VH-VL binders against Probable pyridoxal 5'-phosphate synthase subunit pdx2 (pdx2). Designs and how they scored, part 9

Target 1, 248 residues: Probable pyridoxal 5'-phosphate synthase subunit pdx2 (pdx2), of Dictyostelium discoideum (Social amoeba) (q54j48)
Amino acid sequence: MEELIEENNIKIGVLALQGGFKEHVEMVKSIKHCFSECENKYKYSIIVQEVKSVSDIKKLNPHGIILPGGESTSMAIIASSNNDGENIFTFLKEYIKQGNFIWGTCAGSIMLSNNVDGQKVGGQSLIGGLDVLISRNYFGRQIDSFETKINLNLKFSKNNNNSILLENFEAIFIRAPAILDVIDKENVEIIGEYIVTKKDGTKEKVITAVKQNNIIASVFHPELTNDNRFHQYFVQLVLNNHLIKIKI

## First folded at step 24 (VH-VL)

Design w5 (from v4 with light chain N35D)
Fold by OpenDDE, fold request of step 26:
Structure w5 (fold): chain C 248 residues (1-248), chain A 121 residues (1-121), chain B 112 residues (1-112)
Amino acid sequence: as target 1 above (248 residues)
Amino acid sequence: QVQLVQSGSELKKPGASVKVSCKASGYTFTSYWMNWVRQAPGQGLEWMGWIRTETGNPYYADDFKGRFVFSLDTSVSTAYLQISSLKAEDTAVYYCARRPTWDYSGYLDYWGQGTLVTVSS
Amino acid sequence: DIVMTQSPDSLAVSLGERATINCKSSKSVLYSSNDKNYLAWYQQKPGQPPKLLIYYASTLESGVPDRFSGSGSGTDFTLTISSLQAEDVAVYYCQQYYSWYTFGQGTKLEIK
């Protein structure tokens, strides 16, 4: 019996206020297949679009959103939220709560973090959701920008039974933040780590990427490489979630 | 040798303020986080929070938000705990304790000798 | 908050005998990302600060005698002193750092 293949469309929004949003769009467009394509009983198409406002997001109604950019991105988003009738942060918070996927890179990862080093006591996260402590411009205090190879353990489920190890993934750090701690480890999965050697010779292990349910964060910029596998990872997560929602 | 040396015992009245110091030596002060732990007389240990020695950013446990302030003087490798509006229930030994930064762990490997703060009318 | 419960609250053990202290967490402190138990043991002698004995449930801190050992995983942990010495009289605390920091209530160990 030939199994009937159902076609599904996955929509990805890339917040396009500032930062490397073009590169993210290009990376998503370059995706030819997902990691579990051989296991998928369904065909899918990927639709990626730049979004600049809550209105744009609502119009697209994406299954996942990418938050790109450097430090200036946060300011751009804040500025935008003040001018629009609807606060984008509030919208994104709800968007996440609804179970939609979001991926923050660099500044985006900071926005998604519940605890930000350098933020005034009592300050609230812009978006929040990640039970981590992230330090702004962590690498800026050590090195402004660098490229290195890191291993990434791509987690597709909490049971560690479904993961893909990417060895020697080229990671670009630009005045990058670093996740210093997973505050509550219950739902946070570490995807990547990096060992920093401090001036005094002491070593500090920092986290470079995490997944907490439908929230993904990376402090490095995979969009600036020629490797779209992290984008594939994100799209795969979005796809998996979508399939669950439609009860397939 | 790693050492954390705290200031001496304090006797205060309710409503007063106290500032406890913790001087670190034998290691690079800014390479490790500093934590504060409270122990009431005859009671167990209570984590109060930590301060990032590299940035000076404090984090307070929920029960220690408001009247408790962590601060640093990195020039002398010293961490400070200030308690304002002291209450009788603040009577306790306060410890500073170092947290390693390797592997983003949360165990405390070195402790100060403790500072007894007594609040009595 | 993760609640740490030690047992017993107090125990007396003869010199040279084995001492066992248990610690239970209200939820698992085993982290799947690295397969580590985020559990530490401390010794506090009278009038002294706590001293780290064991971290990650079973790793002995440098300088700690090898008569001390930690075992367990998930929610149940044990501190063992294989042969009790006079200097081991103290209150022992377990601590989780899986989700913030919380301590057990302590176990007072005395010589029988």
Scores: ipSAE 0.902, ipTM 0.954, lowest interface PAE 0.5, mean pLDDT 92
Fold by OpenDDE, fold request of step 26:
Structure w5 (fold): chain C 248 residues (1-248), chain A 121 residues (1-121), chain B 112 residues (1-112)
Amino acid sequence: as target 1 above (248 residues)
Amino acid sequence: QVQLVQSGSELKKPGASVKVSCKASGYTFTSYWMNWVRQAPGQGLEWMGWIRTETGNPYYADDFKGRFVFSLDTSVSTAYLQISSLKAEDTAVYYCARRPTWDYSGYLDYWGQGTLVTVSS
Amino acid sequence: DIVMTQSPDSLAVSLGERATINCKSSKSVLYSSNDKNYLAWYQQKPGQPPKLLIYYASTLESGVPDRFSGSGSGTDFTLTISSLQAEDVAVYYCQQYYSWYTFGQGTKLEIK
């Protein structure tokens, strides 16, 4: 007796103002399986689309949004917010509050951070929501751009019982920021770390990726590799959340 | 040996300004964050904020936004605390304290000897 | 903000006896990502700055006598001096650095 598999569609929006949004779309399209045994229980399809405005997002009504990286991306978003009838930052803030998933890479991670090193006193984050301190262009002060292998602890819940360790994940850093501190550790889970050796020989451990509930951030660019496992991770989180909402 | 040496005691009138210095030695100044902690007479410890010595970027606790300014002179491994528009309630001992940067921890491992700032009419 | 509450506010202990100071946090300071308690203990002698004794709830700072120890997890922590010495007269503070930084009100330790 063939078990009836329930079909679900997951919709992912990629903010396509500037930056590597095409690469993100391609990575999401390349996803063929989930990390968990979800394939045995559910048949799902992934719909991924570029979104350029609040109206596009509303039309798609995505379960998750990817904020691509690149310094130019931040500028483009700021510029667009002044021209559109509805402020995209305000919309995304509300989008996050509603429990929808968002993932920021590089510049995207900065926008999601509540505390940015060098912010003016009293300055507000563009989007916010992530209880971390992030430093812009941290690696630009040491190494401009580099590639290295890092270990990632993909956390699906606050409990370590539901995590997947990815060893030797290829991580591309491009004038990358770094998370220097988790300001409030209550809901923030560390996914990745990197040890920086300073000129004086001292070592500093920085955070490269975090998860806070429905907010994901990475300072590196997984979209520029041939490894879609981080994208798979994001989609899996979105899927899990969706299944809970539909009471399956 | 790690040392933090602060400037001497200050007596000021209300409305005046004061600048406290904290000179570091025995380690690489820019490899550790510097924190400021206030202690009113007979009271406990209050965290004021920190300054990243590598960038000079300060962060202030909510109660210390406005009249308090953290700054650096990296050429002499010195951190500064400036308080403007002094009030009687600013009377306290002010400490600089070093924060390690390894493992993004927040404990303070070395402290200056403290600087007493007295604000009196 | 996480509120740190120490108990007692003051205590007197005889030389050579055990001293125990408690610290409670209004929220857990145990971090799930690394299973560490983000709690430190400081000693402040009269007229001196605070001195770090213990960090991560139970790790003894270098140079601190082994008669000092820290224990506890989550919201309840304890600083113990196994055998009180005359030089241990001070005010002791606990500090959380789990969510920003806050200190306990302090515990004054005197010789009985």
Scores: ipSAE 0.899, ipTM 0.951, lowest interface PAE 0.5, mean pLDDT 92
Fold by OpenDDE, look of step 24:
Structure w5 (fold): chain C 248 residues (1-248), chain A 121 residues (1-121), chain B 112 residues (1-112)
Amino acid sequence: as target 1 above (248 residues)
Amino acid sequence: QVQLVQSGSELKKPGASVKVSCKASGYTFTSYWMNWVRQAPGQGLEWMGWIRTETGNPYYADDFKGRFVFSLDTSVSTAYLQISSLKAEDTAVYYCARRPTWDYSGYLDYWGQGTLVTVSS
Amino acid sequence: DIVMTQSPDSLAVSLGERATINCKSSKSVLYSSNDKNYLAWYQQKPGQPPKLLIYYASTLESGVPDRFSGSGSGTDFTLTISSLQAEDVAVYYCQQYYSWYTFGQGTKLEIK
């Protein structure tokens, strides 16, 4: 039996400038506290809130932040950064450095990537932190949007000893980017991959999700499905980290 | 059969520019990344960077940012390396090399014959 | 940057004898996500471009004679030629592609 610790709430912020932030919020709300059969002795309350500014984030003081997808999201973030007293990109960079968890979906994953295909040489990432090479709209060049089933290896630690394999996870790709390469394989773990068959019949394997310490990225949209297991994964990571911090 | 054929040797003065070509055949050009590797006389191999043949997007190693430009002409399955403001230190054999993309790997499975660029006053 | 160090710098081996070249990486090139070693071996004969021999530390490239083999994991790798042939005279390079690309300094293999 899990003990509910109300005093130790897990707070998740969803950046709600544009994109499917509502869907993310709903998915987080639907999360069961135990990802696996009651491995955790304690059950934490999950508080999820939309955040639209640095001020909102500070007020919530979340343990994790979700960056929703969509090109419009990126643009909205850029626009907001120019108008707000405090630059949200700068804030998020520091937020990540502090060890807080962040999950970028689709466009969010691009913003978190240190290397974006097509970016000018020497160009800076919007947020950065993820040591991968990501290609914008990789799938858009072939197919705009599609759904498929992929396997996800959810890794909770750098050691493969603590992972959960999700088979046949429904993945929705919307003009999705793709991670083409892992630059720092020391810290970046592959969670998902997909085999692309090109027009000429050649195949290419791309990465669809990764974890680097407190940074999670997925190029697909789990929030658009009825499967909250990826959200559970994120929240579980946040929870695990929190438990470590409070030495429970 | 897969072949990468590079342009001939070049002799240039310091400050000049050179453009080396690498023509690919025997495979779908845009399905494999093209890498450039430099080898100074009597020295080892230095990775310069790659260009995504599908998109034309280059990536340069840190030491090769600035004067080095990768480009493509996909209509003729050719990759180019341009070096501007040539220096004596640029004297080397330059290789194009194909990178498979099956599993986001980085080994180079086919190489051009190399192009010697000599920079001398 | 991961530094690749080969040993020896040069060696002479008699025809038909075993040749062994070592390569050490300054950091492990074993990727935990797939348990693959991101290491390749190349052969460069005089006046020729490098030729891929081995990738992922131990996988033999198609068309490469089976007298060539790669072994090792983590930071220590070995290229072995079981029976040296005259055509094997070359400089051999190891390469990591774990984090970007770096090559060893090369090992010159000659016939004794």
Scores: ipSAE 0.840, ipTM 0.918, lowest interface PAE 0.6, mean pLDDT 91

Design w5 (from v4 with light chain N35D)
Fold by ESMFold2, look of step 24:
Structure w5 (fold): chain C 248 residues (1-248), chain A 121 residues (1-121), chain B 112 residues (1-112)
Amino acid sequence: as target 1 above (248 residues)
Amino acid sequence: QVQLVQSGSELKKPGASVKVSCKASGYTFTSYWMNWVRQAPGQGLEWMGWIRTETGNPYYADDFKGRFVFSLDTSVSTAYLQISSLKAEDTAVYYCARRPTWDYSGYLDYWGQGTLVTVSS
Amino acid sequence: DIVMTQSPDSLAVSLGERATINCKSSKSVLYSSNDKNYLAWYQQKPGQPPKLLIYYASTLESGVPDRFSGSGSGTDFTLTISSLQAEDVAVYYCQQYYSWYTFGQGTKLEIK
């Protein structure tokens, strides 16, 4: 078992506890090319699998993990009960610390956040690591679900020569949270935003997607669209990270 | 125009409680977050936290996570600060201050006139 | 976590002269995502609440006289009053809103 210098397997786990994990798997499988800036010199294959236990994650040994949307309280309960003494959230906290990539959508973004609006002491278990303030049910206060077009500034690093603008991306919001503030502006980059116009005409700007180093969060559901470019983005980040590590 | 009018000065003994009010007018109260800021005699300004007026969800700075409670009555566009088990060190002017909405983080654009709370034996 | 330090603690300036107040943060308050400095200046006259003068380091709040200006970036910021007026006697505070809120200790401005 020797890896070729030009060919690498990129392994993506999709946490399959509840919610839209199948849609994420299909979106990753649909990726035919690396994102638009992929070099022809790097050949890779993408392996994507559902993971539902710490044992599944260890067996796959993924380079990146996707946390799908769903009901965050139910996910926390399942994460603690589906393991014989191994809490999936505790494992994922260490996985993130090791520099592995993780992307949370909707409920997944809540689970990754350090500051959840209205969170009580002793409340729901979280993974943490993302230093933002998130509101669990921000959009759900007005409507259960909606679709709208947003602009996404895909960030690959902090320098500007590696960002890509996706205009008028169809974003699907389902009882979606919103990021109300970035606490660690030094390390958190804004990918997407949305302006809410309230009944009195007051406008409130909220954040819909961010990147903090190896942590990506989006409050919308790209997996429910026909556009796999956000999944391409995540896979490209995972690939870039892998290529850096194998140079050591 | 925008006004934040606070309740009058309070003189209390140690161990008592106090409730300061902050009545908003000239804008839609539930559209803007409300902050509380403390200024002890002869001292600078100290941020205590905020309350989301849409939800009533508070956030407290670390030093204020015990005896200090933020609350609302949206029917009268009023925010409240309650301090329990008052100590002499709680003697200060307490301000309410509004955060604007057009950014992910905000400065404090309108302030109440302040409420002096004096705690003396 | 971010400490804001003002200098001087107090100063006296003659009417019509220039006043300069400095503010230094322990960490940069420049947000790379939007290239804005998350710093505000407030004026507190005796017996009055603070009043917002400047936000994003250099943007003058509506209704504030144009003799007030802000400058600086990153960790070093300056509030300037180009020609001091009698009504400018106050304590001036800087404040970061980059990560939660922290105020400087204040600078007392008096007429010489």
Scores: ipSAE 0.729, ipTM 0.867, lowest interface PAE 1.0, mean pLDDT 88
Fold by ESMFold2, fold request of step 26:
Structure w5 (fold): chain C 248 residues (1-248), chain A 121 residues (1-121), chain B 112 residues (1-112)
Amino acid sequence: as target 1 above (248 residues)
Amino acid sequence: QVQLVQSGSELKKPGASVKVSCKASGYTFTSYWMNWVRQAPGQGLEWMGWIRTETGNPYYADDFKGRFVFSLDTSVSTAYLQISSLKAEDTAVYYCARRPTWDYSGYLDYWGQGTLVTVSS
Amino acid sequence: DIVMTQSPDSLAVSLGERATINCKSSKSVLYSSNDKNYLAWYQQKPGQPPKLLIYYASTLESGVPDRFSGSGSGTDFTLTISSLQAEDVAVYYCQQYYSWYTFGQGTKLEIK
């Protein structure tokens, strides 16, 4: 049925203020598969657009938004300046509270975090909502950028207890932050972690990706790889949420 | 062998300030977070917050945002707790305690001997 | 905030007998992402600082006598001393590190 195809139309916004938003758009466009029976049981189409203002977001009315990396201070300034008369981050705060999906990468993860290590009173504007402790430029203090293989345990629903393990995922870190602690362990699921060996041999475990309900955060840049499976994951989360909402 | 050696007991009047030191040895000071824990006379343990020894960035539990300041001198592997505008209710033993980094949340594996701060008029 | 409640407040046990101290959290401290209970036990002897005994609910810290053990999961935890020694006279605290940090009120263990 053509009505079924129309009802499963998934709209993804990519915040195009700074950073790798074009790469995110291309990765979403490249999605040919999903992780569930959606491809065979329910048909869907993906609409992905850059959004630069609250007006752009309202026009698209997206089911999910990707918040690319960049320089977090610059992103906050751009979000508040010369836009539709509304601060984009203030709008996104409400967008999240309404249950819509958002995924932040690198600087986007910092902006979504409730607790930022070294955050000053009256400092950088943040979106918030993700109850973790994040350290800005954690890896940049050691090495500017690197690539490594990590395992990602993709979580879809606690009720179904399903997950998919992506082994040896090529992760690209560019002056990346790291999540140092999860404050709300009841609601925050760990997708990826990494062990740093310091010069003295001491091990420090950090978190590289998490999911808190409708908020996804990753500190690496999957949009700069040849592997769209993390983008597939986000789109499937958005699709699953949409399918739940339309079923009465 | 890991050791945390704190400064000696202090007797202060209300309104004064105090600075408690915690000197670490037997490990790389900047590789482990340092916590502060308060124990009022005859009472239990109360977590005050931590300081990241790599960065000097503190975090304060809600009840300790204000008059309590954590700081470091990494050149001598020492953490400090400064309490300003002392009140009688600040009378307590103050402990430093080390947090390992093998997990992203940590128990406190080594403790200093404690510093009794007495605030009396 | 996660409230940690210990029972009993005070306990007297004869030398060589088993001592059992309970700790209950107001919320589960079992993290489903790694299946670990974020609970620790500390011993504080008179006039001394706390000493870590057990972490992750049941893992014994190096150098702690094997008469100490921890058990439980989720919200209910137990510290057991299988054969009480004179040197075990102390106040025992449980602590959650699941969401920030809170300690139980303490349990005073004495020799009967």
Scores: ipSAE 0.737, ipTM 0.879, lowest interface PAE 1.0, mean pLDDT 88
Fold by ESMFold2, fold request of step 26:
Structure w5 (fold): chain C 248 residues (1-248), chain A 121 residues (1-121), chain B 112 residues (1-112)
Amino acid sequence: as target 1 above (248 residues)
Amino acid sequence: QVQLVQSGSELKKPGASVKVSCKASGYTFTSYWMNWVRQAPGQGLEWMGWIRTETGNPYYADDFKGRFVFSLDTSVSTAYLQISSLKAEDTAVYYCARRPTWDYSGYLDYWGQGTLVTVSS
Amino acid sequence: DIVMTQSPDSLAVSLGERATINCKSSKSVLYSSNDKNYLAWYQQKPGQPPKLLIYYASTLESGVPDRFSGSGSGTDFTLTISSLQAEDVAVYYCQQYYSWYTFGQGTKLEIK
């Protein structure tokens, strides 16, 4: 390994409290290429590890963290039970504020949201930071799980000069939430959407994936498909951010 | 022929409560969000918040957190606004207004006729 | 929070003449993700509830007469009535629905 590779190790943590964390680890391991190398001729390696505590996160010192899907109430309880004097969600809130990248899938997207429809005062603990309105279990009321093709407009910069369209991406929804509205339209970019046809024929447009600066959220499960391009996208964002920081 | 028909005018004393109804017809009630809008005498429109008719989950604008409660009875396609501990400043016309769902954020396409609530000693 | 400011507060226009009402938002209401301006116009005739005229800044609601039009983008918007009729006497409100909802203070349109 050359000197540049050691300096450009991209470290990804996968929060392994409950749910589909192993599938995310395997998807990240399967990445041979990002969408783009760096603009300079940097060499890089991807290191992915499960993290279960604030201590694990500090030891890894990851450039990005994936919050898997699962049961959000159980994850919040476990997060408060296994810290060494620090709540994992409180630590992750600061992690996000420092500009580190985070991607929540399904339940992970709920935990990142500032506004959860029907959230009670004193209810489930959340990380927050993503200024959207999300509805828990939106799709599960009709069909517990389904798969459909959606288009994803992958955004790499806020000014939309660099976007990639993934047409007909296989999206797996498992008792999935939906983003009903974007509160901060100035900073939240829509990556994916879906049109629900209700029983009465009424159309409802919902959002399935967004990016708010260093926060990425998707309501579907890319980790359960044979297509690692959304994981490639996240790693590319992490890499781009890392390369900007080391040039300063 | 979408219609939103509200309950009649109310005259109340300070400290009392009032419950305004808004009955929907001509569409599937649970398919569209319902908003409440206040208009004090001689003044403009002020958004109070919304309620998701599918779930009954409300959202309140900052100035309307506390004494203002939104609720539903989906069996009769009716939304309710309850105001407790009435103050003279609550004197206003209260409108219900429907939000379409073909986009994430919605304008208010149909309005009720309004309910005048007067709070006077 | 987005403040909506209308001008003028009151306007008197002769029958058959053009009426113009301006609305300014304190920040842009153009969503870059879909290129839509989240701006609506409402008409409130005396003794009646508001009625939707225009959404997305320039899209005319079904059943609204062609003499009404909306224009503008970002922070500056205009409602135009090309030939004023007697039934157009009303208070007109702009509204942003970009981040929740805020109404302008209203513009009262009268016949001169």
Scores: ipSAE 0.721, ipTM 0.866, lowest interface PAE 1.1, mean pLDDT 88

